# Designs tried in a protein design chat: VH-VL binders against AP-3 complex subunit mu (apm3). Part 19

Target 1, 249 residues: AP-3 complex subunit mu (apm3), of Schizosaccharomyces pombe (o94669r175to423)
Amino acid sequence: TNEFFIHVLERVSAVYQPNGKLAFGTVKSDMECKCQISGMPLLLLSLRPGTKLGNVRFHQSVNLKRWKQHPDQIEFIPPDGKFTLASFQTDFATQKSLPVVVEAKNKLDGRFEVRIRNTGKKSVENLKILITIPQALKSVTVTEGNYIFRASKYTHMEEGILEWSVKKLAWTSPALVLTGFLAPLKKDANSTEESSSYSKLEHLDLQYKLQGSTLHNFKVESLKMLNHPDKKSYKGVKHTIIAQNVSFR

## First folded at step 4 (VH-VL)

Design c24 (from d4 with heavy chain T106D D107Y A108Y I111Y; framework fv_disitamab)
Fold by ESMFold2-Fast, scan of step 4:
Structure c24 (fold): chain C 249 residues (1-249), chain A 122 residues (1-122), chain B 105 residues (1-105)
Amino acid sequence: as target 1 above (249 residues)
Amino acid sequence: EVQLVQSGAEVKKPGATVKISCKVSGYTFTDYYIHWVQQAPGKGLEWMGRINPYSGGTYYNQKFKDKATITADKSTDTAYMELSSLRSEDTAVYFCATEIGYSYGDYYFDYWGQGTLVTVSS
Amino acid sequence: DIQMTQSPSSVSASVGDRVTITCKASQGISSWVAWYQQKPGKAPKLLIYAASSLQSGVPSRFSGSGSGTDFTLTISSLQPEDFATYYCQQYYSLTFGGGTKVEIK
């Protein structure tokens, strides 16, 4: 019925320093399309002038000669159903921050705290915080969501990953807090101190989805059917940011 | 700005009790130990003990175990050190100190109170 | 208890001199040593932690070295504001050295 859908998926990989500064980041984008047009259409997709597609790889149906002459135009014959039209990569600019802010604090006697805030204007979905636990975990409390501890099968220290899951973090939500207590490590026999020893948390990973936002100045301007220039072509464009490999170390 | 502010100088008679305060500001009181250190006139520094303001748990140097009592008041962000049965040997400057940035193996003091002189005289 | 023996107990020096202060632990304490500066009537100030790490805001003329039982604080070019008493501290079980008074020659 002459419907064509474009879903721009931006997969973010980033590393933040303990002080919150971005050390490095990259965005790998896929333009995933769904064609529901009758017949064999010849389509022309126009991008906003000034759009830069880094390390771009096109579907084999794309007319590369046209794209080389007009870098804002992608001419193609879509395959049936779902396909990836283009994949490209760009550097994540330091001026453009991700909306989810995480703060981890190591406190007294093996107590630790992880706070998470959504500073953006869109809801964060399917948020997962993966906390590397360097020793036995005594107890955990979360203000929202669910948690599960997955012990490493290869460690003698009861090390593992604490996975904290929150289905949705609205931009109006107060900060979410996880409080945990580590079990003490075996006391040093030479120590005259009464306190037990504890390891420090040093590594967290975030995973989430953010609908209706882009990290690029990427915009689809128009979609035309070249073999039927007088016919109306419907297009729907959706943007999603997927934070897959966002580390704090 | 992190600050530890101690109460003023005290003059006490032998056998009396004295209680010194250390009020903190600029950080979360329950996140770090508060330590107490004694310095006798013309002498060096000697660690007395510490308190965990979150739990109220204390650990003392054996020398001070029966002399000093360390407490904390969460509502006023204030730690206290009380000396009982004062003797002339207890005349000293007493400092409170903390270790901001607690991590495994960090037991040095990056912030100190200004000190409180306690004089025991007949 | 772990005893920290600090030497010398006092040293007379002139501005521009290199001053070396040593501290010996009665038992192995890895690198768990801090150094403090104390001026008359004032609280101690942290200079060095973890035997050799310089505290933020402390001039680079101060340096620490050592591991195990033998530790050293060095002031490479003594300045007028450096005349003070210096203390080492082991933080394995929290004991201080006896102190070293750096005085004007």
Scores: ipSAE 0.000, ipTM 0.432, lowest interface PAE 14.3, mean pLDDT 82

Design c25 (from d4 with heavy chain E99D I100L G101D T106P D107Y A108Y I111Y; framework fv_disitamab)
Fold by ESMFold2-Fast, scan of step 4:
Structure c25 (fold): chain C 249 residues (1-249), chain A 122 residues (1-122), chain B 105 residues (1-105)
Amino acid sequence: as target 1 above (249 residues)
Amino acid sequence: EVQLVQSGAEVKKPGATVKISCKVSGYTFTDYYIHWVQQAPGKGLEWMGRINPYSGGTYYNQKFKDKATITADKSTDTAYMELSSLRSEDTAVYFCATDLDYSYGPYYFDYWGQGTLVTVSS
Amino acid sequence: DIQMTQSPSSVSASVGDRVTITCKASQGISSWVAWYQQKPGKAPKLLIYAASSLQSGVPSRFSGSGSGTDFTLTISSLQPEDFATYYCQQYYSLTFGGGTKVEIK
């Protein structure tokens, strides 16, 4: 049995401005491997030519001398079972967009609307939208999914976090919409009889998983067994993007 | 395409009343305030007041409270501003404007009507 | 009411010049200032909101800065289409500055 599996996990942290422009973004990636090759193989993993890995940290079995001379080649002797071959960090291009697009709008008399779309070609899984609510929440409706409101512990304004969760957002899905209404601020005895004023939504966070995609066009080209070049080994490669700290503010 | 289209120029005698319209398209009329701004000849901009088209609720600059009446017609997506007891000092261009991004009170105006010149003859 | 004092009332400039317009509030208004451009016979156009945020579609040569009581609008390299009158506006009582006319020198 000669099987080797690679799972590339890309964990995303990003901040977008209200106009949709990326303020900053980083991707921290782990190359998680599972080795089921008999004997003591010497493996060579080749990456797409020109691949650059930032702040890379390798498993102790990696031949660092070869990597320094050929930065698209990782030579190693794997342990049996599961291990992390490499961990690395890269930055986004300034205008890079993630596949989930969010639009938040403040409307008259405390009404607000959050729209979410999947503009990619893969389904988004376990989507959570965390909406910072600046004052008491009157009511909420969603076109799909579940919501939970958690009031802040130490506030007199009844502010908190509204979590909207959707198990799957297909790329063919129409936009999903959350409509909320803020409660009017209490009038003090000295207030005029003007329409109630409302704070705006200023902060949203997204969390989700996306299978089968990569933000860096990262690709494993080949896996060879150098000490047994006449033996074949199977290579399975899987890519997952984990958006865990994506903010709009 | 968001657009605010105002009625045409008016020439009135002192003491008359004038009613200016502002027809809205390209967004939901009842979701945003409509504001009115005066600009006297060769002078700067002065905010007059606003209306919530959904409720009909109004708020006026004290200077214009006894002069201007702002209304809205939801069926035609049109806001109106009426000026009463016209004097030569009311000669000005009047603009309607909207703040499609507001939160805690009206903010700023990202869309404007083309303006309506009202001339009050001496 | 919060008064907005804008200066200068006019400035003569040439294409390529750096133009700075200032606006002073009579009391602290945090960052709640917008800037508008108005050409003769036309409605004003929003350039800057929240003192320093550039409105979509506005050229990057326009920038705003300031907080509290002192605010500035800067045009880094004046273009022919920038000859116009500019106004600041504060958010609390919706008062405008007196305007600054940028004239061809």
Scores: ipSAE 0.000, ipTM 0.412, lowest interface PAE 15.2, mean pLDDT 82

Design c26 (from d4 with heavy chain T98R E99D G101E Y104W T106S A108Y I111Y; framework fv_disitamab)
Fold by ESMFold2-Fast, scan of step 4:
Structure c26 (fold): chain C 249 residues (1-249), chain A 122 residues (1-122), chain B 105 residues (1-105)
Amino acid sequence: as target 1 above (249 residues)
Amino acid sequence: EVQLVQSGAEVKKPGATVKISCKVSGYTFTDYYIHWVQQAPGKGLEWMGRINPYSGGTYYNQKFKDKATITADKSTDTAYMELSSLRSEDTAVYFCARDIEYSWGSDYFDYWGQGTLVTVSS
Amino acid sequence: DIQMTQSPSSVSASVGDRVTITCKASQGISSWVAWYQQKPGKAPKLLIYAASSLQSGVPSRFSGSGSGTDFTLTISSLQPEDFATYYCQQYYSLTFGGGTKVEIK
């Protein structure tokens, strides 16, 4: 069959303050294509007018002269099979946020709470919250999902990473809550007067995937075969957000 | 100079609703949690709940969960607390207060509003 | 619920006196106690946090001590402006003590 597929993968790197405010964020995007068209097609991909691609790198088949004159048009002769048509980077606007919002809160007596919400309009998939535990963990309760504690090999205080996994977080779900309790430190070098001492959580990371969404004003308007304008052009366009370097600290 | 300025005193009948405002200035509104505290006449302080002004996320004392609704408006740097189905025991001074800790929240308070007296009488 | 039992409920004192107010938690709360001063008709003012740390701008005659379940606020030499109600607060489930009114003798 004569088919052309486009998959836009947006890989997110962001640092949030624990209250949810964005400190900085970038999105690295790849246009991954699969060509199954017979012959030597000359294709023109048109993007939404006004589209700006930051730090863009194109596949060698792209007509750079045309792109420089028309920044929303990508003309190319695709190789057969899989290839990356373009790679580019966009920065987050200060008013925009990822669909997963996390609030982390240190309580007393070693208690801590991590609350997570999906504020978007799509379900979040394969959500992992990686909480850096600064000392021995006594107990954990979660409203949904599974957790695993992975102790560091090189710690005398039983530090580690608490991984909280949720297979699917629907946009209609109420906030999910993890409540944890730290075990008291045996001796605190910085406190001689306390009978018990507890460190504060200072770091957690998020990982997840979101299908059918995009973080920037990127839209494929059309895909035409210039040397055969009467031939039916098939285009399948997918958008996936991959959050794998999202920190709260 | 950090300031939290609350709306004026209110007199309401039983069953009414009241909405109290807390306008902040002198710092970035979204960087600190805002808490609400009730003080009945001649009584002590009682924590009601808090809001993260950046996300709108709230957390309530269970005693007040069905009574109070806390909201925030980033465009006006104002936090609100609404009390519904007022009863005589809701007569109190209500304070807003800023969490001392930037971003994480420590649940103790460095700056307070002046208080708003809500009187519920027939 | 963590209960914060504050004592005494009131104390009559003279200028220059040493005043001690105690606060007892129903369970261990490490050093996570704050102390506030409230004058009639006014909002509370933070004096002490983390049981013993003096808030900026607060006179050195105020001091806090304690850990675990037993906490103390001390005013070493009472001044006229110190006549007020004092509250302890634990910041685990955000409960306040009942208050201690320091009134003129």
Scores: ipSAE 0.006, ipTM 0.476, lowest interface PAE 11.0, mean pLDDT 83

Design c27 (from d4 with heavy chain I100P D107E, light chain Y92D; framework fv_disitamab)
Fold by ESMFold2-Fast, scan of step 4:
Parts: structure tokens; C-alpha cells; sequence
Structure c27 (fold): chain C 249 residues (1-249), chain A 122 residues (1-122), chain B 105 residues (1-105)
């Protein structure tokens, strides 16, 4: 019943080019803790030697003098309940490293297709694909999930955001497909036969959650109670990736 | 593997008609336009026209509208380009091309046939 | 129709040189320009689409820039396999530029 929980949340921002190449990416991480230990424990959290915490900001309970002398050790007296022990940021590789792969195609006569696959080994949760629609949307079909089209309230041409939501995408799932049809631009209604009457999709965003994965080489080696070294209160570390600002342009 | 395979070289006399083929494999034939491009000997590329294989609808460069007829056969995944009333000026390599792309914004001609040489001589 | 004026018509260059090819549209075409490479006896190969996007499998020494009416293809360090003819193309009326032959100096 003397328990200490650590949850590492990694919030991802990334921009991918249309060819699938990662242009840039950053990860902002929070080490969220929950303390259910009686008394005033003095805790020492040890990280894997060589762990780099970029732009780290510590909770006020952390012994900064110890951190300066031992950059793999975080000594602190936790408050009761929930608190953020540390926040840090790093850049990730220019290669595509996220488990969700998006393929979007502009096809004939205003038809477009967006395919999404989970190439990882963990389920993707609360997946949202936000597709910027450059003109009026005629129809949409999806193989799974729900969709909502939110037209811009100020546009004559009914530009808007098509939000495609999938509650859970298992790694064993076949690719999910959204097929849409754009309505011809009103000004182009009198154009001859097969012509360039349709705008192209140029931008989409992804949002999702991935449990049990990390983009860092981050590892907690141990958590010890210095004033009671015979007691065990540590229950392990949970990792979650939150993709919030992942764009394809 | 996405591939466009064209018929072999042709030698024709002035006034004749020629029909060249472009067989598609590796993607759904009816999903993308098939384009035709002319390249005269030692000269640049010139777009001739395109066909929507699903509908059979065509759009031509005005220069070629009375010379070229583009058709498609969905049962054989093959597009055709027919040139009528051949003149020596029609001697050229003719390419078919398509735009299946990998992601949005890749509508340019990313898959090309190998080309078909048509020689018009007396 | 939209005319595409490509310059120069030919350029003599050595391996390792930086080569710049320009293409000018007769009217605004946003970013809807592609660049192709053609080697003798071969079909053209797509290098750049949407003015600046590098096609998959194309070496990073190739880059495209421009918007509106003025577009540029740059080869940062010319390699032996880059001696070829290069063409720009705009997407609206599908007009190609006249081509630029990159020749061994």
C-alpha cells in the first residue's frame, strides 16, 4: 500500500513531406508521478547511465545539487498525490520512426484516398486523421471509424476539415481506407469533359496515443527510499506516446 | 511492381495510320489518367493528351486533336494512341505515362512506358 | 496555354560542379511544376514534383525551388550519371519546357 507510480508521457510534434520523409520532429516529455507513501520519504530515482534530458526542468522538491554532481540521479521528497517530477525535450531522427504510416492520393475526377496503417507492435488508440479539404466535399466512405466534416463557416466554397476517428487500430489490422469525392468548383461547372476542375489535398494531421512505447533511450534503473532502504514502494514505469502535432505536407 | 509496357517500333508510309498500345500492370488501371507524350528526334517533350480509363473521357492538346485518338480497354488494362494521316513530321518516339504517386501532391508523371518509335518515310 | 521557357538550352559542366536550370511560366502556376531527367534512349524520370518535393529514390543533390512564375532545379554536386537532358513541366495545361542538356565539359 506504500506505492509510487511513474508515467512517462512523450508528446510528439513532427512534419513529414509528401514522399514520407521526416522533415523535423521534437518530443516533449513529462515524468508524471503519483505518490501514495506514508510519511516524508526521501526518494532516489536512478536513470540509465548516459541518459540525456534536454532542457530539463525539475519539480521544486528535487535536490539540484545532487543532480549537478550525478546527472543520472534524481533525489527528491515527493508531495502526496500527483505531480510532475521532470519535463524535458529532445529532437528525434529525420527518418520516419512513428508507427502510423499514412498514404494519401489524389485520383481522377476529384476522388481522393487516404490509407492508414499501424506498422508497430502496439495498438494505436484514439486515432484522428484531420484532412484539410480545399473545396466542397461531395461524399466520403470509410472502412472503419466515424467521420465529421466541419466546413469553414466563412468560406463560399465550403472548405473545411474532415475529421476521421478510429478508437483503436491494432497492429494486426489491415490498412484502413477513407475514400472521398470533391464537388467540382462552382466556377468550373461549364468546363469541357476531363479537365483540372479539382483542387488537390495538400495537408493532413494525425493525433493518436500509443501505450508501452518510448522514442527516447530513457530507462529508470531503480527507485530507492534512502531513509528506509529495506522498504519497496516502486511499481514500475508506464510509457505513453501522444502524437498531437504530426503533419503531412 | 508498377509498369507500363508499350508496343514495338513501327515504320509507316505517309498517309498511313498507326496504333500503339500501353499495357498497365501493378495498379488499378481505372484509378489514374494515362497520358501520351511525343518526342521528335533530337527535340523536347510535348504533351499530346490523356484518357480517363474508367469513363473513356479524353482531353487533348489542341495541336494534336485532329491527329491523335486516345482510347482505353478496361478488359485488358491497355491504353491506345492512334495517329492518322501520317506525315514525316510525325516521326517521333511516343511515350505513355501515368501518375499513381505514393502520397498526395505526387500527381506528376512518375511512371513511364519505355517509348515507341514511329518512323514515317517514303 | 501556359508557355514554359527553360534556360539555358545546354550547359557544359564537370563532375563536382553546381548546375542551375531555370524555368519561367508565362503566367502564375503556384507550385505546380515537376522536373524530369532523360538519358539518351530512355524514358524520362521524375525528379521533383510540386516545385520542391524530391521524388522517392532520387539523390538529395537534386533540389527544386520557386513559386508563381520562376522555378529552379539545382544539382549541388554533379555526378557522372547526371549528364542528361532535364525538363520542367507545369500541371495546368501540361506544357513542358524546351529542355536543358547537361554535357561533359
Amino acid sequence: as target 1 above (249 residues)
Amino acid sequence: EVQLVQSGAEVKKPGATVKISCKVSGYTFTDYYIHWVQQAPGKGLEWMGRINPYSGGTYYNQKFKDKATITADKSTDTAYMELSSLRSEDTAVYFCATEPGYSYGTEAFDIWGQGTLVTVSS
Amino acid sequence: DIQMTQSPSSVSASVGDRVTITCKASQGISSWVAWYQQKPGKAPKLLIYAASSLQSGVPSRFSGSGSGTDFTLTISSLQPEDFATYYCQQYDSLTFGGGTKVEIK
Scores: ipSAE 0.000, ipTM 0.447, lowest interface PAE 14.3, mean pLDDT 81

Design c28 (framework fv_disitamab)
Fold by ESMFold2-Fast, scan of step 4:
Structure c28 (fold): chain C 249 residues (1-249), chain A 123 residues (1-123), chain B 105 residues (1-105)
Amino acid sequence: as target 1 above (249 residues)
Amino acid sequence: EVQLVQSGAEVKKPGATVKISCKVSGYTFTDYYIHWVQQAPGKGLEWMGRINPYSGGTYYNQKFKDKATITADKSTDTAYMELSSLRSEDTAVYFCATELGYSSYGYDAFDIWGQGTLVTVSS
Amino acid sequence: DIQMTQSPSSVSASVGDRVTITCKASQGISSWVAWYQQKPGKAPKLLIYAASSLQSGVPSRFSGSGSGTDFTLTISSLQPEDFATYYCQQYYSLTFGGGTKVEIK
């Protein structure tokens, strides 16, 4: 067959402040291709005018002279099978908001709540919520998914990471809620005084995948075979967001 | 609308007792601490203590432990602060405040305050 | 007991001025600092929490910075409604600074 596939993978790293403000964000993208075209095709990939590719690294087959003169055009002779055509970085601050919204609350007596919502138009897959627990956990309940507590190697206060896993969070799903209780730090049990004997949650990380979505203005306008302009082999572009380091601190 | 509404001004004689109320609305009363803060005329803010409305547990600034008693009534969503053996030095505005944390970690700042209650101790 | 030393105790300023207020903790308190504004006869209003996070509805001319023991509140361009007394607070063990009165020059 004469088929060419493009898969754009966006790996997201972001840090949000307690007020929800983005402190830092980057998106590292890989344009993964699969060539199943007979012969030696000469391909021209055209990007949307105005597309900015930061710190771009091209596959050896790319005509860099053409790229320097026309930054929206990538001319190349693909190898057979799978290869990465280009790797680049885009500024997250100029892109759409991430679809997973987290709200965390520290409540009384070591009680805490983490609420997760998918505000996007696509299902979130393989969602992990990593909650840094500053002291011993008494109990945890979740409305969906599974959890596991991973203690730190040296745990004077029994601190660790509570990993909450949800296989799929559909865009139509109600909010997912985790409710937990911290065990009190050692205190005088005969005192009627209530002190700050409970630490506060200060750190949460998200990891997930989102298929069929993009966070940047990147768009493939066309793919042409220059040495055979009457032949069609292009089947389209797939986009996947991989949120790998999304922190709330 | 989240509000803390305090009882009105009080004028007391030395040696008397006064009890100030702080009525909560717009959130679950038992989910967050209620704090009390003293401000003497022309002076700064001084934290007095707090109560956990769920358990009734209290934590006081040592300066106020023998002076103030903080309580909560879950049936009326009201916190109270009682001052005993009043002296002229107790003349101050007393504020209640809560530390609601919306969409944030480690947020213990006092984001909602009562309007304040002036207590005047006069012979 | 953690002491919060706030300076200056008062500052005279004009509209449009940049005003900075500092607060020093007697021991490390991470970022557990809030800043409040109080106008005469009113309850304090939260401006900044977690040392640098702006409270919803507070103008962007207010900003907070610092960590550990040294903290600063900055008003980039003073407005008429900003003449007030400002307090820092550490919420590790709940003590307030002595306050800074920002007065019209």
Scores: ipSAE 0.000, ipTM 0.459, lowest interface PAE 12.3, mean pLDDT 82

Design c29 (framework fv_disitamab)
Fold by ESMFold2-Fast, scan of step 4:
Parts: C-alpha cells; sequence; structure tokens
Structure c29 (fold): chain C 249 residues (1-249), chain A 121 residues (1-121), chain B 105 residues (1-105)
C-alpha cells in the first residue's frame, strides 16, 4: 500500500546540579522514516516556518539546493523501507525542563530518600533510576517497581549502583519513593553508637522514554508527493523523547 | 525557603547561664542533625556538639561536655544550646548548622546567622 | 582527636591570581573534608564537600583536591568578593583547620 511514516526520536543528554539547576543539556534528533509507497515518489516535507535545525545532516536523497534556498523544505526521493531522513542537534534553553523531577535527600543515621515525580501531561515509560551508593547498603524499600543492587567490581568498598525500575509513571501518579539505609562506614573512635560515620548520596542518573512530546520548537506541516500531487500517503508524525544520559550531580 | 534562625545577642555576667535557640524552617526538623559551632572574637571555628532532633540523642566535643547542653523541641522545630557557669572565655559567636540537607557529605550545608554572647562584669 | 593543620595562615593576593590553601590531617580521613568561606560578621558558607565536590551555587573557579591526609582548595582566578577567611573541616570527628585569611595585596 501507499504509506509514509515519520518518527522523530530525540535523545537527551543533560546534567543537573543537586539544587535542580541545569548545568548543560543537548538533544540529538533523528527523523526516522519508513517508506511503503509503490513506484518512484518525489516527496516534499515542509516544516513550520521559522524552524531552526542545528548541525543538520541529511540523507543522500535530499535535494540540498532546494533546502539551501528554502530552509523549511526537504525534497527527497525515499529508498524503500526504513531510513534516516535527517539528524540534527540542539542545546537546551535554560527554562526548558524534562518532566521527571528527582529529589534525593540524605537523612539521619544513614537513611536516604529518593522521590520521583512526573510533572508533565504524558506517561513516562521504562523509567530507570541509577543511584550511586557510596558504601554498604543495609536495606531498601520502594513504593513501586523493582530494584537491583550491583556492587562495584574495582574497589574493596561495598559501593555500587542501585538500579530502580518502573515500567510506567503516569502523570496522575503520586510521587514514587525509594527509602534506603546505609550500613555504618566505621565508628569514630571518639564517638558513641549514635555518631557512626555515613557517606551521602551525590550522583544519580535517569533513563526513560516519553511518547508524544518534543523538545524542539518545530512541527512537520505537510508531506506532498510532487509527481502525484493528488495522492495522500502521509500518516502523521510520531515524537519520542529518549532520556538516557540525564545525571544529577 | 530553608533557614536556620537564631535568637538575638546576649550580654551576661560571669556565673550566669544562657540559652540560645535555633529555629528550623523549610525542611523536616527531625531528618538532619543540628550542630553547634563556637567562634571566639578574631579566632577560628570550633565544633561543640550535635543533636539528633528525632531521638534527642547528643554527642559533644570533650572540651564542651561539661559546659554545653544541647536540646531539641519537636513541637516548635527549635534546637537549643545552653551554656552554664559562664566565664569571659565563653564570649563568642555561636552558630547552629545542619548537615546533609543537600549533597553535603556531613558538611554543614545550612548555617544560622550566629548569636553573639558577651560575658562581662 | 584528628587535628587539621591549615596553611598558610594568611596570603596576600591580587584580583586574577591563583590562590591555593592546604590542609593536613593528623591521620588518614579518606575524602571526608569540606571547605568553607567566611566573610567578616557573616556565617560560614560551604564551598566544597567530600574533598572535591563543588557545592551548588558556588562559582566554578573554586575547586578542591586531595585524599588521605593532604588536601588543597584552589581559587583559579581570584575575584574581589573572594577576599575572606577559608576553613577546612574533616568529618570523622568534625575538627576545623585554623583558617586562612586571603587579603588584598
Amino acid sequence: as target 1 above (249 residues)
Amino acid sequence: EVQLVQSGAEVKKPGATVKISCKVSGYTFTDYYIHWVQQAPGKGLEWMGRINPYSGGTYYNQKFKDKATITADKSTDTAYMELSSLRSEDTAVYFCATEGYSYGYDAFDIWGQGTLVTVSS
Amino acid sequence: DIQMTQSPSSVSASVGDRVTITCKASQGISSWVAWYQQKPGKAPKLLIYAASSLQSGVPSRFSGSGSGTDFTLTISSLQPEDFATYYCQQYYSLTFGGGTKVEIK
């Protein structure tokens, strides 16, 4: 049949300070297409006027002369099946934020708490929270999901990574909470039992997917078949944010 | 906003007792230790002791063990430092501070503004 | 008790200078060291924790290094607001160093 699919995948890398302030962030985007059109289509993809694509690289089929003259128009002859039409990179504006909010708190006697909220209007999928544990972990409880502790391979310390997995975090969900207890690192020779030494959490990473959302200020306006202008094959655009390198440190 | 607010300056005679307050706001009072630090005029910082506001458990620097009493009142989210048998050598600014509220690693993340205690005849 | 020996006691410097302050612990304390800045009449402000971690909101010109017994605070390019007294502190028994006063040259 005669169908053309566009999926915009935005891969996010960001570093946040412990106070929630964005230190830096970048988005690397791929416009993944699937062509199921018979014959030899000549396609024109129109972007919303004013769209700015950073560090753009186009598929070999793209008419670069047309794009140079009209930066919102991508003319191309698609190969059959799957291909990447364009790849581009943008940086974060200071006030652009991801929907997952993380609060990590170090508390008394080796207790710590990690709270996760979805402040957006869409569900977060395949959420993983990777918590760097600086010493022996005594116990952990989570309000939802599963956890696994993986000890470091290269130290004599009991440090490692605590991986907390949640399949879906709906925007209507209450905050998810992980509570953990560190084992005492060692007792101070000058202390009582209540003054045992504990390290603090300083580093965590998030990984997740968010369907139907975009960090770019652009939209596909239309897709036309120039050699058959009365044919309709365009089914719309899917947007997915993939957060894989989101650090809090 | 996270704050530790201390009571105002005190002038006391030798032999008197003084009780300094440290009011906590912006976080759960029982989640973090409250520490007390002394700074004599023109001198450096010296740790005095700490309290666990949840349990009331205390730990003191040996130098201050017989001088200072640290307490906490959960109903008012306030920690106290009481100094007894005041001498001129106790003239100092006294600070309260909390550890671990952020990613402090037992560092003193948030400090009170300090309370000057002057001991004079 | 663990003693922290801080040096120098004072340093005279100009805006734009690189300033280094050192602390030596009387025994091994791993990375359990913090650095504080104190201006006259003010409470101390946390700059560095766990020997090398920069506290949120502190300018990147401040950095900490060291482990075991020897620790250093570095200010890469001194600014007018950096003239202050600096203290190290170890977490094992909560002992402060004697302080370093950074003065206008």
Scores: ipSAE 0.000, ipTM 0.437, lowest interface PAE 13.4, mean pLDDT 82

Design c30 (from d4 with heavy chain G101D S103T Y104F T106E; framework fv_disitamab)
Fold by ESMFold2-Fast, scan of step 4:
Structure c30 (fold): chain C 249 residues (1-249), chain A 122 residues (1-122), chain B 105 residues (1-105)
Amino acid sequence: as target 1 above (249 residues)
Amino acid sequence: EVQLVQSGAEVKKPGATVKISCKVSGYTFTDYYIHWVQQAPGKGLEWMGRINPYSGGTYYNQKFKDKATITADKSTDTAYMELSSLRSEDTAVYFCATEIDYTFGEDAFDIWGQGTLVTVSS
Amino acid sequence: DIQMTQSPSSVSASVGDRVTITCKASQGISSWVAWYQQKPGKAPKLLIYAASSLQSGVPSRFSGSGSGTDFTLTISSLQPEDFATYYCQQYYSLTFGGGTKVEIK
C-alpha cells in the first residue's frame, strides 16, 4: 500500500449575543495527513488557485521558498505516519454562517422552549445542546433524541446543565423542539402575600460534527510525487467541521 | 477477524537476546502502526515503542531505545521486538497492539496480542 | 514527558456498587485519554477512547468524563465480570496510569 490521506478539520468557536449578533468567532483549521509511502517521497500539494490561508503555520518539512512564490502550492517531504501539514486560523465574522440555528424562548410560569434547525445541505452528527438551568427543573420533553440533567458540582438552587443529544439532524428534518418547565422558587417567608417566581434561561452551548463541508472554502486540487511520477499514492481529501464551543449568551 | 498473535513464552539466561513475534491477520498489515508494551510481574503497563510496517520507521520510548529493536516483515505480516543483553529486570509480559483508527486524531489501542512472557533467570 | 497519576490504587467493592476511578495528567491533554480493562492473565481491553467515547461492544454501565488534566472512569453498577485492573492512557507520549485494581469486598 502506497497511500497518502488528507483530513481537513475545522474547529469552530463562537459567541452570539442575545440579539443574534456574533460577538466573536474563530475557525482553526488543521490539515491532518497520514503518510504510508515508501522511500523519501517529494510531494507537491496544489490548492485551488487564489487560495489565501493567512496566518498559516507549516510543518517543518515544507519548502517555504516555493510557498512564498506560489501560495497555492505546498511542497514537502512527509514524515511517515500521522502529522499536521498546515494549520491556519481565521476570524469567523468573515466566513459563511454555521448550519445549525438555535431559537430559545423563556415563556410564562417557568416554561421554556429551545428549537433547533439544520439550515445547511449536509446532515449534522452527534449534536449536543447544553442548556444552563438556573434552578430546579420540573419536567422536560423532546421531539427527538435523549436528554440528561447534570447537577452542578457546587449545588445551589439545584442548578445544572441539561444536555440534549441528537445522533443525527438531517437537513430535511423539521425543527427539533425541547420544552421544559422550571419548578417555582421558594416563597418569601416574611411576606404577608405568597408569590412564586422563575429564573430565565440565559446560556446555551452547541457541539456537533459536520462531514463533507468546509468554512474556509479551500480545495485540494492535486497531490503529485515529484521524484516518482510513476507512482499513484493520493487517495483524496476528507473535510470535517467540528463545532466545539458555540455559545449563546 | 482481526487478530494479533504472538509467539510463545521464552526463558533466557542473563546476557542473552530474545526476539518475539506478532503475526497480524484480518487487516492490511502496512496500514497501521504496531506498538509494543511491557508489563513487569504485578506492575502496570509501559509503552516501549512503535513501528510503521510500511516504511520500517520506528519511534521508541527513550527508556527502551538501547534495549529494544522493533522490526517488521511485510512478506509475512509479522512485527518483531528484540531485547538484547537481558537482565532479571527485563522479566515481563510483552504485548503488541495496534490502533485501527477510522478517524484521524483517535489514538487508542483497540486490538491487542495475547502477550508473551519473557523470564530471565540463571 | 506527561505523567498520568491514577487513584485509588485499589478499591474494594460489591456487586451493584458505583465505582469511580480518577486519572490526573501532569499537563493539559485536552480529551486525549483512553481507558482499558485488564483481567488476570489477559491482554488489556479498550473501554473508552477520547475521554468519553464508549468502544463498540462495551456495556453502557461504563462511562468516561473529563477534559484538560482531570479524567474519570465510572462503572454505574458493578457486575461480577468487572473485577479487574483499570488503566488510563494519554495519547501525546502514550503514558499509562499506574492502574486501579477493583477487588471484591
Scores: ipSAE 0.000, ipTM 0.385, lowest interface PAE 22.0, mean pLDDT 81

